# Designs tried in a protein design chat: VH-VL binders against q86iv5. Part 34

Target 1, 237 residues: q86iv5
Amino acid sequence: LDSCSICVDFVGNSLNDLLNIILNSGVIGTCGDLCSAVPGGQIVDTVCDLLCDYVGVDEFIKLISDVDPDPIYICEKISVCKTNDNAAASLDLVQINPQNGTVGGTFTLSIAYTVTNTIATGQLAFNIIDPTGNAFGDAVLLVQQSPEQYTQQFQFQATPSEQESFPNGLYTVQALVCEGSCGSPHPNTYTLANGTTTFTISGADSSSMSGAGSFSGSSQSTQTGAASGSGSGFALF
Short names: E, the ipSAE of ESMFold2; O, the ipSAE of OpenDDE; V2, 0.75 times the mean of E and O plus 0.25 times the DockQ between their complexes.

## First folded at step 14 (VH-VL; framework fv_rosmantuzumab)

Design d3 (at its last look DockQ between E and O 0.40; V2 from the best seeds 0.00; counts 0 for: pae E 2.01 > 2)
Fold by OpenDDE, look of step 14:
Structure d3 (fold): chain C 237 residues (1-237), chain A 120 residues (1-120), chain B 111 residues (1-111)
Amino acid sequence: as target 1 above (237 residues)
Amino acid sequence: QVQLVQSGAEVKKPGASVKVSCKASGYTFTDYSIHWVRQAPGQGLEWIGYIWPSKGRTGYNQKFQNRVTMTRDTSTSTAYMELSRLRSEDTAVYYCARVPLYSSGWFDYWGQGTTLTVSS
Amino acid sequence: DIQMTQSPSSLSASVGDRVTITCKASQSVDYSGDSYMNWYQQKPGKAPKLLIYAASSLQSGVPSRFSGSGSGTDFTLTISPVQAEDFATYYCQQSYYYPYTFGAGTKLELK
């Protein structure tokens, strides 16, 4: 696993914990004081400590305490994630299958895009907007994507939940390829490509099924470049 | 060859303290954390805590938080576990084990164990 | 604390058999695409020995007849074919949350 990915995952998953610690612990003098309080095991503590040590505890706290904390931006600021202001990509395909589905059905979103200049740290994001204007979506972290064509698939089941009722009608899919976090106001963030498609959902009124829609994003990123270093440890950095 | 060599068996009375040592060799001491695990007779394994030798950071199972102290001497590559206010329930084999830093936290090498008997 | 439910508590097998041991965590032990589950073998009077780390990675020097699988909360250790030296107690252990916790163990006995 790439250090950038680890950073983004850590910050994303531990942001609230870190904030709570900062708010409740008073004066934090060391990275150890901060990171030892983060819920988790050795991996969490280790990652936290390493990231914190890159910038020092004060700067780390400052970054975490930002009004609009962005995990990618934070990891870029601590120089764990790289940036490329010249990143470039195009969207080749945005497709939903089936084009016409029913409530409770499984939909597959396929996104094809071409990187023409390396994406250092970015996102492939999508938003699905239902007929009422409610939106839901997901994003995949892109790290050091070289110029080539990529394809990503997402699957979701149109099972009504508190978050999305899946009313009958026309749905709009927005796909975005970004350097940085899509839609982020932070520096080094750019929308590289965007595209849209539509699909329809029809079927019986979904009033009764309380099923939590589990987004199972299977990101098959075939990153081929795992150097077979024989070392038994997860080389995080 | 990686080795963790622990101190010998201890017999203590209730209320006493015990300090067990774990001497590491065959690797860079600061590149691994040392964890302590105990096993009561005929029972399973219970995690006690860890020390990160490079920084001296420690973490303890809350069950032992007020009774356990872990230390290290980097000059001798030795980790120590002290358990105070001993009870009969503390009777167990105590193991030190190393965990690679920046790993998912597995115990790849273990000490031979130190038997602690707490009896009146 | 994460509770580790290991099953069965004991198992009898013959040499050459396929044996499966399961471990269920009370909550997910996955992080960043990895599963923080480890398996150990322990023989009487000896320290535990690491077999599998990160759910499916075979520790160096461990025979390939040992394999681990699973993610989230459900994990499996498989021994196939069982050899005479494999009769021991096996433990699962999660290493995602402190305190680290172990399963109660599975004793593999010869039939």
Scores: ipSAE 0.570, ipTM 0.826, lowest interface PAE 0.9, mean pLDDT 90
Fold by ESMFold2, look of step 14:
Structure d3 (fold): chain C 237 residues (1-237), chain A 120 residues (1-120), chain B 111 residues (1-111)
Amino acid sequence: as target 1 above (237 residues)
Amino acid sequence: QVQLVQSGAEVKKPGASVKVSCKASGYTFTDYSIHWVRQAPGQGLEWIGYIWPSKGRTGYNQKFQNRVTMTRDTSTSTAYMELSRLRSEDTAVYYCARVPLYSSGWFDYWGQGTTLTVSS
Amino acid sequence: DIQMTQSPSSLSASVGDRVTITCKASQSVDYSGDSYMNWYQQKPGKAPKLLIYAASSLQSGVPSRFSGSGSGTDFTLTISPVQAEDFATYYCQQSYYYPYTFGAGTKLELK
């Protein structure tokens, strides 16, 4: 895979570990001091060391320590990911199936979009907002997306958890196509298109799940991107 | 074929030093880190440390930090481990092994081992 | 440091048996959805040989009768069916972070 995707994946997965190392280590004078302490096997150390050496350890620490650290932004600042201030796209379809479902059911979100000018480094992102205002969502990294029509599907199971109880009611889906991190205030970031749809959860019999699921219970909330909200009611956008 | 060939057995007195070599062949030397692992008689495996051949970067198990030095010569594809201030407890077989730099960190090929005996 | 508790310390088996060896790490060795656990075979007087990497991936040239499973802290090496050349000592090893550590070993012996 390409170096931009590798950088974004590394920063996204290792950001908290890197911050902890920076805050708790007395002196970090080399990339080896920083990167050898990051968990995740040899590949993580290797990628960390390569990226850190590319910009220098002091600049790398500065970028990671930003108040609003953002994996795409960081990888753009070190020039591993490209930007396109003229990127353009439209949303053709934001559809969720089933539109009326139950707790424990599986929902499929389908997003179709057309790129009309290359997205250099961006996101296809969504939030799902429950009836009480709690949100969860996800994003997919877009690298060098040429002008063409694209589709993407996301699935989640409405299994109640600490982070999302899946109450009965109306849910709102927000979808975005972006250059840069969706919702980010950083330079070279643009919302190219947005769309919404809705679905409902009703008529669920939670007693049947309780009886069948002595081992049941799970979460269906996730978040991805520079904004590090855990889905505990914060939206990505 | 991939091969790691280590230097021969050593007999040393307490307080001396030993330097073990590990000559690599059959692959791109700088694409792999070289790690050193020892095994005392009748005992399990103990990680000593590593070296990245391209950068010379090393990392050592704290147990050995002030007594071990790892070096390499990229022109001969050879890694070295030097252990100083030897004790009888350092009697073991010392292995070199390689780890792909773009991997989760497994030892895919090992040297044949170098027996070190430390006795008065 | 991550301590690795390997069980059992020794095991007797016949050719054709199914053998299971377990390894428990003192903390999770998972990172970003991957498990950083490896398994090695060592015969007397020989260097260790890699069998399984990343918990369940079979090293090239290793027979399919070897398999690995598990995640988090609990991992298993399975040999089925055991063959005559499989009587050896087996080690688990974590590569989650430094220092790399090994289990104490499981000696598989012929009944």
Scores: ipSAE 0.553, ipTM 0.816, lowest interface PAE 2.0, mean pLDDT 87
ESMFold2 (binder alone), look of step 14: mean pLDDT 93; pTM 0.953

Design d4 (at its last look DockQ between E and O 0.83; V2 from the best seeds 0.56)
Fold by ESMFold2, look of step 15:
Structure d4 (fold): chain C 237 residues (1-237), chain A 120 residues (1-120), chain B 111 residues (1-111)
Amino acid sequence: as target 1 above (237 residues)
Amino acid sequence: QVQLVQSGAEVKKPGASVKVSCKASGYTFTDYSIHWVRQAPGQGLEWIGYIWPSKGRTGYNQKFQNRVTMTRDTSTSTAYMELSRLRSEDTAVYYCARVPLYSSGWFDYWGQGTTLTVSS
Amino acid sequence: DIQMTQSPSSLSASVGDRVTITCKASQSVDYSGDSYMNWYQQKPGKAPKLLIYYASSLQSGVPSRFSGSGSGTDFTLTISPVQAEDFATYYCQQSYRYPYTFGAGTKLELK
């Protein structure tokens, strides 16, 4: 793994803990004061300390405490992730299979895209919007994606949970390829391509939910063709 | 081969201090933190704290009420733990152990232990 | 502080038996999908020896008859089959956050 992927993964996983430590602690004078309090053992402390020392504790706290904190943007501001304001890509395919399925079924989202100017640090992201407007999704981090054709697949199981009941009806899939975090207002962020498709769920009453549940149909990603970047999952963009 | 060699047994009276050394060899001293763990007779293991040799950064278990100080000398690859205002309940075997900085926090190599007896 | 409740405090076994030792943390020790639970073996007069890290990863040089499992708050160490050299005390340890804490130990004795 490269420094950019390590940074984005650390910030994404530790952001809430970092914010809680900053808000609930008195004076934070050193990177050690901040980083030793983050859970996740020695590896998290080490990565935190390295990134924090690189920019200084005061600047690191300012970046973490931003109004709209964004792991990719934070890692770009500390210069472990690069930017390319001229990044370019197109979406070649956004396909969901099956197009007509049932509650409990497995759906595969296939996305093919072509990079025409390097994506320095960005995302391949999707949202799935149910008939009531509730959305779920995921994203894959793209680091130094050279001009080439790429494919990515995501799978989820339509298992009802407290977060998503999978009602009958028409679902909309939105896919984006971005430089920077998809949907972010931060500088150096661009939507390079977007696409949509739809699918339906029918045949079973998915509107009723009994017992506790969670989003158990988590997405999986695979890439064929040229090498893919490391995953960095954000549910919504 | 990786070795952590500790200083010899100590006998102290209540109120005194002890300083235990831990000499590391066979690896890059600054790539690992050094942790100290003690074990009272017939009892389990108790974590005392750590030091990062490259930065000198320390963190201590609050149970030791600021009675512990950890230092290192990178030129000799040696870590030190000093425990002050000794009490009879500090009687234990004191171990140093190393932790890889890119790990979850497992103790992969241990010193042989240093026996401390605190009695009047 | 994360309290580690280890059970049983002792058990007796014969060579060839399958034994399990449990460790319950007072809160989850999972971070980003990894479990920050480690297991050690200690023989009388010796320093502890690392067996298992990340709940289930076997340390180099440790026989495959040792295995670890679990996540969240509930963890087990399994020895199958028990060998004559395995009679010792076993400790779990969390490394999720400071202070690091250990279970009280489980003494495995020859029956």
Scores: ipSAE 0.554, ipTM 0.817, lowest interface PAE 2.0, mean pLDDT 87
Fold by OpenDDE, look of step 14:
Structure d4 (fold): chain C 237 residues (1-237), chain A 120 residues (1-120), chain B 111 residues (1-111)
Amino acid sequence: as target 1 above (237 residues)
Amino acid sequence: QVQLVQSGAEVKKPGASVKVSCKASGYTFTDYSIHWVRQAPGQGLEWIGYIWPSKGRTGYNQKFQNRVTMTRDTSTSTAYMELSRLRSEDTAVYYCARVPLYSSGWFDYWGQGTTLTVSS
Amino acid sequence: DIQMTQSPSSLSASVGDRVTITCKASQSVDYSGDSYMNWYQQKPGKAPKLLIYYASSLQSGVPSRFSGSGSGTDFTLTISPVQAEDFATYYCQQSYRYPYTFGAGTKLELK
């Protein structure tokens, strides 16, 4: 695991906890005071402490307390994640299978893109917009992607939930490749490529509001990077 | 071989202080945090706090706040726990244990324990 | 603080039996796909010994007859088959949040 991914993961998962601590703990004098209160055991405490020490507790709190906190931006600001203002990419393919499905069916989204200038820290994101305009999606963190062609696959089941009812009709898929967080207002964020496709869902039976549609986005990133087999030491730095 | 060797048994009066030592060997002292856990006679386990040896950062159970102080000497690979204003309820076996810094917080090795008796 | 409710407080078994001990946390101890629950064995006059970490990962050197399962708030330690050396007190422990907390323990006795 690279330090950038660890940072983004930590900030993303612990942001609410950090904010809660900041708001409720009064005066936080040290990184230790802040980080020891964050759930996630020794790992989270260690990561938090390391990240906080990079900028100091005051700056760390300021970053976390931003109006629009962005995990990638925060990690870039503390210099754990890198930026590349010259990042460049293109979308090669946005494909959804099947193109015609039914409620309860499984859909596979395949996105192919080419990096032409290194993405330092970014995202591959997608949004699915239903016929009513409701949208849902996911994103994958991209870290130090060299010029190459990449493919990412996403899978979702069209099971109605409180978040998405999957009405019958035409759906639009939007795919984005970004430096930084897609759609973020923060510096060092750029949309590098975008593309769209459509698919249809039919046979929406209104009756079976059964259980929580588990969006199991299995991001299998086949990074063919040469995993040099050195020992499992979690070396953040 | 990983070892945590604690100081010997202590008998103290109420209101006194005790300082227990835990000497680590067989591993890099700064790669693991040292935690302290106590066990009253016939009772369960109670977490007291931790020290991060590399930085000296500490975290304490609020139950012991203002009574417990944890320190370390990296040159001797020794952790210390001092408990002040002792009460009869502090009578227990005190353990030091190591936790890998990049772990979820399990105690993989323990000291042999130090018996503290607080009696008038 | 996260409270850990361990059950039963005691149980009797014979060598060769299957034994199950449960631990319930007052709140979820899951983080980023992992459960921050650990299990320990303690014999009289000795320090606890780590058995299981991350709810189901077996500590090195611990026999495979020990297994852990569960997620969220509900966790189980299983010993199968029980051996003569397994008669001891067992504790669950959450490491999700400070302060770390333990279950009250389960004493496994020979029937």
Scores: ipSAE 0.457, ipTM 0.759, lowest interface PAE 1.1, mean pLDDT 90
ESMFold2, look of step 14: ipSAE 0.547; ipTM 0.819
ESMFold2 (binder alone), look of step 14: mean pLDDT 93; pTM 0.953
ESMFold2 (binder alone), look of step 15: mean pLDDT 93; pTM 0.954
OpenDDE, look of step 15: ipSAE 0.392; ipTM 0.728

Design d5 (at its last look DockQ between E and O 0.39; V2 from the best seeds 0.56)
Fold by OpenDDE, look of step 14:
Structure d5 (fold): chain C 237 residues (1-237), chain A 120 residues (1-120), chain B 111 residues (1-111)
Amino acid sequence: as target 1 above (237 residues)
Amino acid sequence: QVQLVQSGAEVKKPGASVKVSCKASGYTFTDYSIHWVRQAPGQGLEWIGYIWPNKGRTGYNQKFQNRVTMTRDTSTSTAYMELSRLRSEDTAVYYCARVPLYSSGWFDYWGQGTTLTVSS
Amino acid sequence: DIQMTQSPSSLSASVGDRVTITCKASQSVDYSGDSYMNWYQQKPGKAPKLLIYAASSLQSGVPSRFSGSGSGTDFTLTISPVQAEDFATYYCQQSYRYPYTFGAGTKLELK
């Protein structure tokens, strides 16, 4: 696993815990004081400790306590994730299959994009906007994507939930390729490419089945990570 | 070769304390955490806690929080576990085990175990 | 605490058989795309030996007849084909969250 990815995942997953610790704990004097209080195992403790040590406990707390905390930005600020202000990409394809589906059906979103200048740390994001204006989506972290063409697929089932009822009508898909977090106000964030497509859902509104729409994003990121086969522990960094 | 060598068997009375040592060799002591696990006779494995030799950070199972103290001596590459206010239920084999820092937390090498018998 | 339910508690097999041991966690032990589940073998009077880490990674020096699979809450250790030296007790262990917890163990006996 890439250190940047680990950082973003940690901050994203532990942000609330970290905030709660900061708020409920008196003076946090050390990274150890902070990180030892974070619920988790050794991976959480070690990642937290490592990240905190990069900037020191005070700066780490400051970053976490930001009004609009952004995991990618935080990881960039602590120099675990890289930035590229010259990143460039184009969107090649945004396709949803089927174009006409029914409630309860499975939809596959395919996004093809070309990186023309390395994306250091960014996102491939999409939003699906239903006919009522409610939106849902997901994003994939992009780390050190070299100039080439990439394809990402997302799959979702149009099963009504508390978050999305999947009304009949025209849906709009927005796809974005970004340096940094898409839509973030933070520095080193740029929308590199965007595109839209539409699809329709038809069918009877009837069954209240509380199926949590599990987005199974199969990110086939062929990161040719050199699996250096040395049986030593996950050198996270 | 990586080795964890523990101190010998202990016989203690209830209310007493015991301090078990775990001497590490064959690797950089500070690049790994030392965890302690015990096994009562005929029972499963119970995690006690850990120490990071590099920083001296410790974490304990709440079950033992007020009775266990883990320490290390980096100069001798030795970890220590002290358990106080011993009870008959503390009768077990105590193991130290190595865990790579910045890993998912597997125990790749174990000590030979230290048998503790607590009896009146 | 994360409870680990290991099954079966015991099983009998012959040399050459395929054996499967399951471990169920009371909550997901996945983090950042990895599963924090480990498997150990223990023989009488000996310390446990690491077999599998991160759900499916084979520890160095462990025979390829051992394999691990699973994610989330459900994990499996497979031994195929079972060899004479494999008769022992096996434990699953989660390393996702402190306190680390073990399954109750599975004793593999010769039939």
Scores: ipSAE 0.678, ipTM 0.872, lowest interface PAE 0.8, mean pLDDT 91
Fold by ESMFold2, look of step 14:
Structure d5 (fold): chain C 237 residues (1-237), chain A 120 residues (1-120), chain B 111 residues (1-111)
Amino acid sequence: as target 1 above (237 residues)
Amino acid sequence: QVQLVQSGAEVKKPGASVKVSCKASGYTFTDYSIHWVRQAPGQGLEWIGYIWPNKGRTGYNQKFQNRVTMTRDTSTSTAYMELSRLRSEDTAVYYCARVPLYSSGWFDYWGQGTTLTVSS
Amino acid sequence: DIQMTQSPSSLSASVGDRVTITCKASQSVDYSGDSYMNWYQQKPGKAPKLLIYAASSLQSGVPSRFSGSGSGTDFTLTISPVQAEDFATYYCQQSYRYPYTFGAGTKLELK
């Protein structure tokens, strides 16, 4: 793992805890005051302290307390993650299988993309919009993705929950390849490629399942090609 | 071979102070924090606090915050814990233990323990 | 503070038995998919010795008859088969948040 991935993972996992500590305490005078209070064991304290000391506690708090804090952007501002305003990529394939499935079934989203100018720090992301307009998605972090062809797969189970009932009908899949966080308003952020596909769910209507289930279709990714990345949560865009 | 060697047993009166040493060898002293844990007779383990040897950063269990001071000497690879305003309830074995700074927070090596007896 | 409830407080076993010790935290000790629970063995007059870290990872040099499992709030140390040198007191410890806290201990005695 590289320093950029470590930074993004730390900020992404600890952002809410850091914000709660900042908002609920008085003046924080040292990185130790802040970082020792973050849950998650010694490694979290160590990484927090290193990043905080690198920029200074006041600047670190400012970055965490931004009105729209973004782990990739924060790590770019700290200079642990690089940017490339000339990053370029295209989507070669956006495919979901099965195209016709059922509630409770497993769906595999396959995305192939070609990088034509290095993605310094970005995302491969997707949204799935159900027939009623409700959306969910996921993303993986892309670090120093050299010009090559890549493939990614995401899997989810259509298990009804309070957040997504998986009603019968047509679903739209949006896929994005980005420099920076997909959908983010922050500087050095670009949508490099966009693609869509669709699938249907037919059969048992999940509307009778209200209040009964939980979402269990977590995404898993597989990359082929050069360089590796770490996944991070994906907000709706 | 990793070793943490602590100073010898202490007998103190209430109100006094004690300073326990923990000399590290066989590893890079600054890659690990040193934590202190105590065990009263017939009782379980109680975490006191830590020190980061390179930075000198400390953190204490609030139960002991006003009575404990942790220091170190990086030139001798030695950590120290001083407990002041001693009470009979402070009678315990005091251990130092190390934690790798890039870990989930386990005590992989322990000192042999230092017995403190506080009696009037 | 995170309270650690360890059970049983003591148990008796014979060499060759399978024993199970449980530890319950007052709140989840999981963070980012990892469990911040460790297990130690302590013999009389000796310092504790690390057995299991991160809920299920075996410390180097610890026999494979020791295993750990669990997540969230509920954790288990299993010794199978028990050997003569395993009669000792066992402690769980969370490293999720300061102050680090330990269970009260489980004394494993020869029947």
Scores: ipSAE 0.555, ipTM 0.814, lowest interface PAE 2.0, mean pLDDT 87
ESMFold2 (binder alone), look of step 14: mean pLDDT 93; pTM 0.953

